# VH-VL binders against q54fm4, part 21

Target 1, 189 residues: q54fm4
Amino acid sequence: MSTAPSPTITSPTQTSPVVINKSLICQDSTVSNGVQIAIGTVLHPRSSIIISEGAGPIIIGENNIIEELVQIVNKSPEPMIIGSNNLFEVGSYIECKSIGNGNVFEPKCKILKNTIIKDQCSIGAGCIVSEDKICENNTIIAQTQNSQIQTTSTLPYDHHSSIHMTHLELLHKSIPLFHTIKKTPILEK
Short names: E, the ipSAE of ESMFold2; O, the ipSAE of OpenDDE; V2, 0.75 times the mean of E and O plus 0.25 times the DockQ between their complexes.

## First folded at step 27 (VH-VL; framework fv_lerdelimumab)

Design m2 (at its last fold request DockQ between E and O 0.47; V2 from the best seeds 0.00; counts 0 for: pae E 3.5 > 2)
Fold by OpenDDE, look of step 27:
Structure m2 (fold): chain C 189 residues (1-189), chain A 121 residues (1-121), chain B 109 residues (1-109)
Amino acid sequence: as target 1 above (189 residues)
Amino acid sequence: EVQLVESGGGVVQPGRSLRLSCAASGFTFSSYGMHWVRQAPGKGLEWVAVISSDGSYKYYADSVKGRFTISRDNSKNTLYLQMDSLRAEDTAVYYCAKDSYPLWFGRFDYWGQGTLVTVSS
Amino acid sequence: SSELTQDPAVSVALGQTVRITCQGDSLRSYYASWYQQKPGQAPVLVIYGKNNRPSGIPDRFSGSSSGNTASLTITGAQAEDEADYYCNSYDIEDRHLYVFGGGTKLTVL
């Protein structure tokens, strides 16, 4: 029966999002104060990372890809923690307690409140992870014609990791060519 | 050179209060989260509390929640720990530690030498 | 609640290699940080991330991870390496935020 720490939120709030060196935050993205984004993470245009009033901070790890129209929202007074090497595809909605590493969230999927996504999971397009659910490592959720199914992946993680890094490298090279990047305070890792 | 110097430790009776301070220098204090970590005599390290760079967020270990208050004055480069309703199990060396990140969830990249708090009848 | 487990004590001969291991579920998702503490002194960060050394830390210190384990390796142990070593990680699922291992006392023989 571990009780979550009770956060104390004081005024004033942070004046700007915190970005770790070598992150790419497009100008057209929306990022609340109290969001911390680590190195290598990319926010595409029209993505949003929002902290509701009175809610806890959002911590995002390294080398995440957050595509267009993705919404990451924290409404809980507790911190929302997202690990590293995750792919959030177009239009996905994230309201989780925590997300681990190496996960894929396909287009327009929804992760509802207080959910825990561990590592190397795949949430299929349009799928909904219900409130309070815990997705164990290597969980695959997919939509069939009649229902949403859940299974466990048997594929090696290494393949996904290599593709993800290649994708990141491409984005880091291409995005600045076509999009204006936000000028945010950058700290060294 | 980064320096963290704790002060305010001493001997106090159970139920009493004590306020610790940590003076920081050698880095931009207002840009980093700060922590308190304690170590009971002959025991391991225990995380106590964290405060974000601008003081907007504070979190505590369950063992001290409701009794301890972390705060900071960025104009003075000083971190504080107000300890109320002290218990014998609060006896420890209290370390001030710098987070590598502005909010937290980095590493404790610098530590002070600690200040001893003894709670005894 | 999620905990990090370490062997309480290990020994190594001078010039030999020793590995200190930390185990816990949080290590599946987060890298461990390692801290060295000598008697009467404050902890010092020695390894973080995949295998990063802060400035001033000898290259004989290295870090690795596998599954739910993290390891600190000292290749060519020196007398001055005798100390307590603590691993640290994050426990997000149980909202403990920060978790230390119990510590490992390293004796150099």
Scores: ipSAE 0.486, ipTM 0.814, lowest interface PAE 1.4, mean pLDDT 89
Fold by ESMFold2, fold request of step 29:
Structure m2 (fold): chain C 189 residues (1-189), chain A 121 residues (1-121), chain B 109 residues (1-109)
Amino acid sequence: as target 1 above (189 residues)
Amino acid sequence: EVQLVESGGGVVQPGRSLRLSCAASGFTFSSYGMHWVRQAPGKGLEWVAVISSDGSYKYYADSVKGRFTISRDNSKNTLYLQMDSLRAEDTAVYYCAKDSYPLWFGRFDYWGQGTLVTVSS
Amino acid sequence: SSELTQDPAVSVALGQTVRITCQGDSLRSYYASWYQQKPGQAPVLVIYGKNNRPSGIPDRFSGSSSGNTASLTITGAQAEDEADYYCNSYDIEDRHLYVFGGGTKLTVL
C-alpha cells in the first residue's frame, strides 16, 4: 500500500536568511508555452497561467506568490508583464497589461484587460479593476457595503517587502512536501 | 567561449534594403532570446528588436516597426535583421545581443562587436 | 514613453569610490541592468538584477536600488574603468520595449 510521508513543520526561528535560487512550480498547475517565470516565484496547485490563441507571452518576475485557483490569462497580442514580489491570493483573476512590484491581489478580485497596476497597490477581495484602468503607486481598492472605494496608502515599502519575503521563505521550505508520490491511473486498458 | 559575429553592414541609399546576420557560437543558441541594439555614431544605445528562443514571439521598437524584420535559424545558429525602407536616421552600428532567458528579461549578457550601417544619398 | 535619466559625466580619482545613477518609473517594477562600453568596443554587462555580477566582472562593481533609482558603484576605481555606462530596463508604457539611459561618461583621473 502507498504511504505518503507527513510534512515536517520547520521552525521559523532560523536567524540565517534562506537563499532562494529557483522558482517553485507545483505539478498540477497549468502553464502555457510562452510563459517565463523568474527565480523565487511560487505557483500553488490548481493555479493557471494561460496564453490564448494568437496572444503574446506572459513574463513574470521574481518572488511572486501565486495561490490556488488563481488565473492569469493573456488574450492580447502584446506581452503581459508582471513584476516582482506580488501576492495573488486564492481565485483572483488577472488579465492585465502590466503589474509592477509589491502588489496584493486579495481573493477572487478581478483585474480586467489592458489594466496597468503599478507598485504597492492592494486590490481588495472580490473587487474589480475595470478595463483600461491605471492604478498608480500605493492605490488601495476596497469593498464597502455600498461601493468600491479607492484611496492611497502611506504604508512604507519596506513593511510589505519584509512580510512578503518571510512568507516566501516559508513556502520554499514547505511546498516541496507536495511532492508526495501518488499512483496515477493506467491510460491504456 | 561565447561569440557573436555580425555581418552584412555597409553603405546604402535611403529607401533601399539591407540584411544583417549574426553568427553565434559557444552556447546553445536555441535556448535564448536574441536582440538587436543599435548605436548612432557618437550617440547612446537604442534597443531595436527581440525574438524569442523558438522564434514564436517578435517585438520591435516603434521607430522600426513595419520596416524591420527580426528572424533566426536555429539549425544554423544565426540571427537576422532584414531592414527595409532605410532612412538616414537608421545609420548606426548594429549589435546582436544574447538575452539570459528564453524570452527576455533585460539581461544582455553577451554582445557582438557590431556592424556599421550607413544610410546616405 | 518612460525615460531613464543618467548624469552625462562623472569623474573619480584613481582608487576612490564613485556612484553612477539611473532614474525612471520602470525601475520601481524592474531592476536595471548596467553596461560598460569602452571607446570603439561593444557594451559589456557588469551588473544585473539588484546586485549580481556576471563571471569575470571585478567585485569592485556593485549595484543598488531604491524607489525609482538604480545605482552602479565602483569601489576603488581603476584606470581601466574609464568608459561609458548605460542602464537599461523595460519601458513601463511599452512592455515589449527596452529603454537605455543616455549614458554616463566616467573619467578616472
Scores: ipSAE 0.375, ipTM 0.715, lowest interface PAE 3.5, mean pLDDT 84
ESMFold2, look of step 27: ipSAE 0.000; ipTM 0.450
ESMFold2 (binder alone), look of step 27: mean pLDDT 91; pTM 0.941
ESMFold2, look of step 28: ipSAE 0.315; ipTM 0.713
ESMFold2 (binder alone), look of step 28: mean pLDDT 91; pTM 0.940
OpenDDE, look of step 28: ipSAE 0.386; ipTM 0.782
ESMFold2, fold request of step 29: ipSAE 0.006, 0.120; ipTM 0.465, 0.642
ESMFold2 (binder alone), fold request of step 29: mean pLDDT 91, 91, 92; pTM 0.939, 0.939, 0.942
OpenDDE, fold request of step 29: ipSAE 0.344, 0.378, 0.326; ipTM 0.773, 0.785, 0.768

Design m3 (at its last look DockQ between E and O 0.05; V2 from the best seeds 0.00; counts 0 for: pae E 15.4 > 2, SAP .529 > .496, placed apart)
Fold by OpenDDE, look of step 27:
Structure m3 (fold): chain C 189 residues (1-189), chain A 121 residues (1-121), chain B 109 residues (1-109)
Amino acid sequence: as target 1 above (189 residues)
Amino acid sequence: EVQLVESGGGVVQPGRSLRLSCAASGFTFSSYGMHWVRQAPGKGLEWVAFISSDGSYKYYADSVKGRFTISRDNSKNTLYLQMDSLRAEDTAVYYCAKDSYPLWFGRFDYWGQGTLVTVSS
Amino acid sequence: SSELTQDPAVSVALGQTVRITCQGDSLRSYYASWYQQKPGQAPVLVIYGKNNRPSGIPDRFSGSSSGNTASLTITGAQAEDEADYYCNSYDIEGRHLYVFGGGTKLTVL
């Protein structure tokens, strides 16, 4: 198994999170130094993106929705990479190695350490993705009465994408009306 | 206009050290991650190293890890690559490249013209 | 380590359309960036993301992706488009944060 290059951390002293233009970060969210958030991504109040001491950076792509009480945590010296167009619903816990694009994490689901989520996956409410697991594209994990089940989606991605973009547009219009937005350094994409 | 100018290349014997520099202008240097990418003669491109905007994070290709050190001086708008224990396979044109973001996971949106490093006995 | 593969060489007639394809597992999760390199020159970014062109890049250049592949398309190839083209992506599972394809030499006939 090939291992990702180990980062050399010289100083955890980034002065502030880096937010790329048109991201929406609520004041009540917690974001560690060393976190990069791309354009369009929304952080709801009481969400947290945390880099543990000595851990690698967290890179978050474009147009993600991170809802209330979501916890994204990196405890590994390796970087955590999250792609674009993902939905993290209320109370989900994320400690992954990487997440691709277009995934849905339903309420209170848990993604445990060193997990890789590819693209267009759906993790059901309260479901737990165990450590070191790799979820291939279009993986669906759902909770039944007795157990968690895993299957592969046959639905086209386009439907999810359109809904997600509509949701994003709504959030970008509505959130600033009700919440104070963090004033963070904004870089152009 | 964004400009990146590499210097410090030359001919060196195996086991020796060399230090490359990249002078940056035309953009806020301290706001972007920087890369070194190399190209052996007649070969393709190979990523070598990355340093974040404030120097807090450094990453290396396995092929150079433990031998090369990337650094930067934001007050001088300069990127450096200290190359120790040089090998023949390190022979290449070395390019400095600007990341689109302060941390990695961006693209190489601007490149220097490169500086040639030749390692030969 | 994850690799990106490209055809070593392709040809296109002047004014015709050519597609250069890159293949690799990392492309399932991440977009490719494409770089043009002319002889004796530094690489130049020509396409990135879903289909983004940097300033100064002609609109005849476009990008697409499908499955584990990314493609650079030149619609209406010009003589000046003769160059080496490299795809690039990120792969956290690999030994390198950034991985390049082997490059494709494009000849304009």
Scores: ipSAE 0.019, ipTM 0.658, lowest interface PAE 5.0, mean pLDDT 88
Fold by ESMFold2, look of step 27:
Structure m3 (fold): chain C 189 residues (1-189), chain A 121 residues (1-121), chain B 109 residues (1-109)
Amino acid sequence: as target 1 above (189 residues)
Amino acid sequence: EVQLVESGGGVVQPGRSLRLSCAASGFTFSSYGMHWVRQAPGKGLEWVAFISSDGSYKYYADSVKGRFTISRDNSKNTLYLQMDSLRAEDTAVYYCAKDSYPLWFGRFDYWGQGTLVTVSS
Amino acid sequence: SSELTQDPAVSVALGQTVRITCQGDSLRSYYASWYQQKPGQAPVLVIYGKNNRPSGIPDRFSGSSSGNTASLTITGAQAEDEADYYCNSYDIEGRHLYVFGGGTKLTVL
């Protein structure tokens, strides 16, 4: 063995990102036939993703977090498209036409039919996004003592994406320790 | 049963426009999304465009964005493709194709026989 | 990337088994559908989902998937199976709704 390494430039501490290459679907969740769920997305217990009779598919992108008692329901014959890196907090109800990326849906908010939520929006707890509404990028809807208000964030980003990924990695490690995971691919009958 | 019949193909010069139609029958047209898929001579299939059942959502391949417009008239059971600023690389057989419901697994369950578009000077 | 990659051509002896593959990042999350196209004809759906055959498709056609790869298997290939085969999947990024592979020409020897 050599006691003196060659004078080379090495980077032994460059750590590859944690690779999340599967969905994590808790056994005590309900997922209709025809739902597609991309890599990294986590479904907590008692969450529901439902395609009504005669309705189109639900297509859900990567790295979403779908918490307990969340209901995502498509009653339209058209595809419901949900992007990536979204957080759906406990008990929220989603009947959108489409949702983009990096959005937060706080507890028990309701996203009603035919809505379009673009990117980086925050929908406050208990807030209602009315039918047919379009929320442009960076829209914030919050509940005040008197009413819902809408404003626009102008920040280039917050730490949501990095915090989201850290949270997601923890869920992929921890949830199987405490909950039974479905063994069947989501795309089968 | 389900029939899809494309029309409006032909020979056009580069930079010109052409409008394709697809007549649908044998199913409730207004309940389903519709697609255009093309195939250049001797080449593979290329997805071109989608329109939702009520026309509220439209998706396009990058190769045609800004030049092609998909539309539908549910009262006439007809799908359209307006092709503007045509280029030689748009030369292809154009198929209309039906989504299925539920839309399990990316299924194009019925196809027309296609209409040929040739773009040459 | 959301591209789907297929080998351009494959050959099989009559009565033998052949496997046609399709690779892409979207296939980690979505199943492929498979289309057969004979010269001068429109494509025909032969496999969708994991391993579902539409009515009228022979049971020698089957599908499978693992990782980023989907496969179409023809067991006991017949002369009539000679065709081009395309895989297709949802686009995970949502930039395109669907993406086709480049196609595989199957020759039955």
Scores: ipSAE 0.000, ipTM 0.447, lowest interface PAE 15.4, mean pLDDT 81
ESMFold2 (binder alone), look of step 27: mean pLDDT 90; pTM 0.932

Design m4 (at its last look DockQ between E and O 0.35; V2 from the best seeds 0.00; counts 0 for: pae E 7.4 > 2, SAP .526 > .496)
Fold by ESMFold2, look of step 27:
Structure m4 (fold): chain C 189 residues (1-189), chain A 121 residues (1-121), chain B 109 residues (1-109)
Amino acid sequence: as target 1 above (189 residues)
Amino acid sequence: EVQLVESGGGVVQPGRSLRLSCAASGFTFSSYGMHWVRQAPGKGLEWVAFISSDGSYKYYADSVKGRFTISRDNSKNTLYLQMDSLRAEDTAVYYCAKDSYPLWFGRFDYWGQGTLVTVSS
Amino acid sequence: SSELTQDPAVSVALGQTVRITCQGDSLRSYYAYWYQQKPGQAPVLVIYGKNNRPSGIPDRFSGSSSGNTASLTITGAQAEDEADYYCNSYDIEDRHLYVFGGGTKLTVL
């Protein structure tokens, strides 16, 4: 995982509101035919969203952040549905049935087939969510010395969403300065 | 101006077939997914079927799966619904609706006027 | 089941505020879309996503969601708002991809 080398705007005074009016899909990402990505979602370099032979589409909602080396793979004939405002950190592997909103998938975690992740869950670095598991809202899965544990978050949703949106706005400003962006299909002509 | 015009409705006996058409204009038809939605008299809305912009994906409600076939002809800007083995409970106004996306996860942003299908002995 | 449940009828006095609710498991993961249908007419989209209005929809219409519940709020209700209102969401369970609520008939008194 690498960090951006410099800030994108040199003006220290008066911040204008950021308007997020498109998705940002880096050119060196891999996206299968049959993947649909909604407004605001950012796909970092070397990430991949893959539909296996004979599998159904992948539909990804708004304002997600998909970091480097993340792999999202649908091998099921059913559609894979991913909601909005999710953070997929470096190298995570996603083969879910569905993911809701506002979740965090920390680096190199694995979300195995036919899983359902609802809202506001946090899956810790290197953790594995086993096949067919259902993570209810506000679930935290974390790594201990010898095992994974599961607990429930008490943090308010609006605080988490504010931090996510701030991060997303910075990416929309900075990514186009340092990376080539794929042309998105025109849907509203 | 986006327009969707359904046709082909009528009165048919149970067990028979009927084909509905939806003529689209005012937008790039081949860029968007399309739906059929129905409404029985005095009842609520029921989603029936979906077809993706290029026809690669087709999905049906359980109530019609195996009996109805959705299709499209992008060269004619026309959506179709072939309805076989019709039942009395298929009696409804059938609406053609445009998705805002080529696949799912969109909104039904434009609807036709509907065409009435009546299935009766 | 991913059924969406709406109250069948709601009344509001002219100029008052009304909330129409929609409840279901799919709303834990997906936003509701709201459609208005007047007698003899096709439905019209009034709210999509969390709280977006299509062009031409008055700003007295707003949407919200929490948990498994979505709400359509009409502030300052007018006689022309008398209609049936349907919520709609995705449903990726075994039986269907999209689900509508049963509808709520709004009467403006």
Scores: ipSAE 0.037, ipTM 0.600, lowest interface PAE 7.4, mean pLDDT 83
Fold by OpenDDE, look of step 27:
Structure m4 (fold): chain C 189 residues (1-189), chain A 121 residues (1-121), chain B 109 residues (1-109)
Amino acid sequence: as target 1 above (189 residues)
Amino acid sequence: EVQLVESGGGVVQPGRSLRLSCAASGFTFSSYGMHWVRQAPGKGLEWVAFISSDGSYKYYADSVKGRFTISRDNSKNTLYLQMDSLRAEDTAVYYCAKDSYPLWFGRFDYWGQGTLVTVSS
Amino acid sequence: SSELTQDPAVSVALGQTVRITCQGDSLRSYYAYWYQQKPGQAPVLVIYGKNNRPSGIPDRFSGSSSGNTASLTITGAQAEDEADYYCNSYDIEDRHLYVFGGGTKLTVL
């Protein structure tokens, strides 16, 4: 039986998160040391990306939108991996093993520990993805009056991508006008 | 110019230990994660281990977990690989590689020329 | 286990175009990195991301992706392009972390 690699974690000596290229991190956001954020990603005020004591790093890809009151937390010694072009809407809670690309997490949804969200999924407002769940590509989870339902999307990804990029462009232009941006070390990609 | 120079390879018997070094220059060593990647003779590439820029995080392939230890000395711009309990299947050219990021999941944007480790009875 | 698969060998005539393909489930979520390795030499990064070339890599090298595949294309193959080519990506789901394809030996005829 192949055992999953167990990382050796020592006390972090990093003084700040690493930002790759033109990411926007608002001053009122909270980001732990050991977080890596790629180009284009936006962190709104009062968002938080937290690495618990003894937990692994958090890697966030390109062009993600992380809105107000979003909580991304890693409590596992394993790295948390988040891909690109995801939208985390207000108040969502994320404790995943991994997230792919092009997903939408609607307000106050919860992704519980050790979950895998693949690509182009939509998690509805207030919905809960249970622990250890794997959401395949194009999974839609929505809340009805009486229950939480799961289905598969038939919509092409291109539509979502276009809207997301437009949203990003707007945020990159508007956020610096209204919010103070953190000065973080920038690495070239 | 980025340079990575591996050393410490050689011939050892199974069960023995060996320590590899990688001397880095031409970039801010302390700002980037580092990797070891190996290649058995006539075979493909296999990732071995990673260490973050400040050494806070270390990860290993299952094949070497519990036997190999990656470390670094940023004051000396040097990466290390302590290999214990060596096996015949550990025979390979060992490359040090620079990550494009301080944490992993970047690309191997620069490689050393490698050092040969031969484990044989 | 999310493996990356490559054809073990391909050939191209001098000046012609060749495509080397890598296939794996991880490629649906992540870009592939491509490395060139000439005999007796260390690997060299030739393509990363959507279609990025490191400094010093000729523009005849390009990258593309579709579905669970990534491809390295050499447009106008030169004699010096004869080498082994490896794709690389991640296996996050199964926690294998970095994964390499088996490599493709390119022969320039």
Scores: ipSAE 0.073, ipTM 0.690, lowest interface PAE 4.3, mean pLDDT 88
ESMFold2 (binder alone), look of step 27: mean pLDDT 90; pTM 0.915

Design m5 (at its last look DockQ between E and O 0.20; V2 from the best seeds 0.00; counts 0 for: pae O 6.5 > 2, placed apart)
Fold by ESMFold2, look of step 27:
Structure m5 (fold): chain C 189 residues (1-189), chain A 121 residues (1-121), chain B 109 residues (1-109)
Amino acid sequence: as target 1 above (189 residues)
Amino acid sequence: EVQLVESGGGVVQPGRSLRLSCAASGFTFSSYGMHWVRQAPGKGLEWVAVISSDGNYKYYADSVKGRFTISRDNSKNTLYLQMDSLRAEDTAVYYCAKDDYPLWFGYFDYWGQGTLVTVSS
Amino acid sequence: SSELTQDPAVSVALGQTVRITCQGDSLRSYYASWYQQKPGQAPVLVIYGKNNRPSGIPDRFSGSSSGNTASLTITGAQAEDEADYYCNSYDIEDRHLYVFGGGTKLTVL
């Protein structure tokens, strides 16, 4: 049996629209059996979605962006549910109960067990969302000096979603040029 | 090709029990979550229960918790709903519906024709 | 009562555009799916997630969402579009539960 050839890197001839009808899971990512990932979600290399021994499944919705070294871990027997259009930036750690839609988790932030993050929240770099915390819609958690503060975003809801979808379309076009994509029935429709 | 056929509906008095079945064909039954959804005569849709593809996770609407039990037999491609302590407000057409995912959090891509349950003195 | 609110009825002239809305707190966190039900028939999925159409659903059907509101738009309504339309999403307190709106009866004139 021959090994699969490495992808050839070439310059694009022209820009073409991409059809988003599947998830995009890089081969160099770790995904446990029992993880369900919907259309459009992108897993970068070295990201991890892990179900611990005896823990329940992880359900991830549409059009999420999960960057390198992000760890999403369910250690609870209850299912973990993540909605759509979320951005998990490099090295963030997620052990939530649930996450809604359109949230941003900046680099190396930590979302601890049994937390509920609703919609359009922003969790600042290195910030920690404590166990059992509920972040209502439009919550911003950020650092000031040596403490974390919580405030409410005033930015327009639809501005972030437009930027997110533009970014997502580019990833669906560009990532297959540089990375091998996983093929799995559990991760696809 | 995908077919879902409900059976076991009928007329029953309040406080009694009834067991519904849904026979599935045309797809790999054990790969998908399954739901019961009901519709009272002249009324809207009401979600009742879900069971994961392997049968390990079951969730119920508050209106039926403790009275209804969802189950599946993957060797027989059959979904069940055991309905105990029936009440007049349980009168409805009961549909089985296929989730397009193994767990839930998907959409109901195929539905049966429904079976009527009437709870009346 | 359901946590998802729909107007009970809407009318549209043949060939015109109509929007059916669905409102509820869960829609801040989760996307809606939309089901069409004709008299005496089981529901049929027409829109899921962010404006995705299952195979066989005409492109005159589209979906959108913002805040706590989801909308189903039918551009160029046809006689066969006359039906009840239900939005469906999840309960915000228990994310294992599904919630339907009350339904909107669409009449095509």
Scores: ipSAE 0.286, ipTM 0.712, lowest interface PAE 4.6, mean pLDDT 85
Fold by OpenDDE, look of step 27:
Structure m5 (fold): chain C 189 residues (1-189), chain A 121 residues (1-121), chain B 109 residues (1-109)
Amino acid sequence: as target 1 above (189 residues)
Amino acid sequence: EVQLVESGGGVVQPGRSLRLSCAASGFTFSSYGMHWVRQAPGKGLEWVAVISSDGNYKYYADSVKGRFTISRDNSKNTLYLQMDSLRAEDTAVYYCAKDDYPLWFGYFDYWGQGTLVTVSS
Amino acid sequence: SSELTQDPAVSVALGQTVRITCQGDSLRSYYASWYQQKPGQAPVLVIYGKNNRPSGIPDRFSGSSSGNTASLTITGAQAEDEADYYCNSYDIEDRHLYVFGGGTKLTVL
């Protein structure tokens, strides 16, 4: 039985990040080539989405809010996938395998490598989600004085969603008034 | 009008190789991810492989990983699938499909008519 | 699990409404896309996203989602709607990327 050699997957030299329709990317954000960002997503100034050398692409869904000093980093040869309607607050560090939809990452929280965050989770300020962890839907991680606690939310998702959309609308109106927006290739969808 | 036309299918013995082509027209080929999807006779659809718009990223289903190679020539508006070490279970109609995104993880908004690959001793 | 499950076959009387359902864990996080395939033809995209129809697709086709399910609804089925219907979504957790349902054969009576 002749075994054909495995095809070589090389890390890209894309000319620029790809932005899909009406995303708002500030000029002073850092986005690697090989990053795909969907409609409605907002990148605040001094945020960064980085693909390490030899790593796979980063795919980001719709209507995400990525605030100042947020770092999203892929070091894995596999794709990093981020869903929609997530809030990444100031200074959060994200090195995940995947993130679903409707999650909140509070300031300076850390999501370490190979982590899976599903849907409607809340990671509290300064909290650390350890490597290889899987956070099931509606997981809440919060910091107490002495430890991190984990519980499951009983709140309906609808309330969070409405607030998030209102926030997005405000950002889309306000950010261009105060910040220069990147001129990136935009495909219509 | 978007058109995708597959070619290169045929009858081949197990262990042999075959190369499929997909000629694209009616859209900016270099701006979209492209896929191969196959369908065994009388069976459902199975995703095979994807290649990013710039050709720098390629990913495969586990069933074909290490045996198939997806590639593209944007100057010729053509998508390719090199199939090595073919097996009987690779017998299928092979469709090229257009992604709505430049890289992938969109939906398949356009499909070719497919080309039949038969692997038989 | 990245598997999407569909009923193998469903029937609908002419002019009536039918719902084809797809079930899987990935559908909790991602919208499904739906494809129609008639005998001897290539698949055609009929629904994507929350409830989007491509150009040329009749308005009797609609999409919905709930929990770990996605549904394609045909309101006022026509004879030409007889076909196989496949749902599609993503398998991000297991890195399988794309997954199709097993398909549903729709018969119009």
Scores: ipSAE 0.021, ipTM 0.625, lowest interface PAE 6.5, mean pLDDT 88
ESMFold2 (binder alone), look of step 27: mean pLDDT 92; pTM 0.945

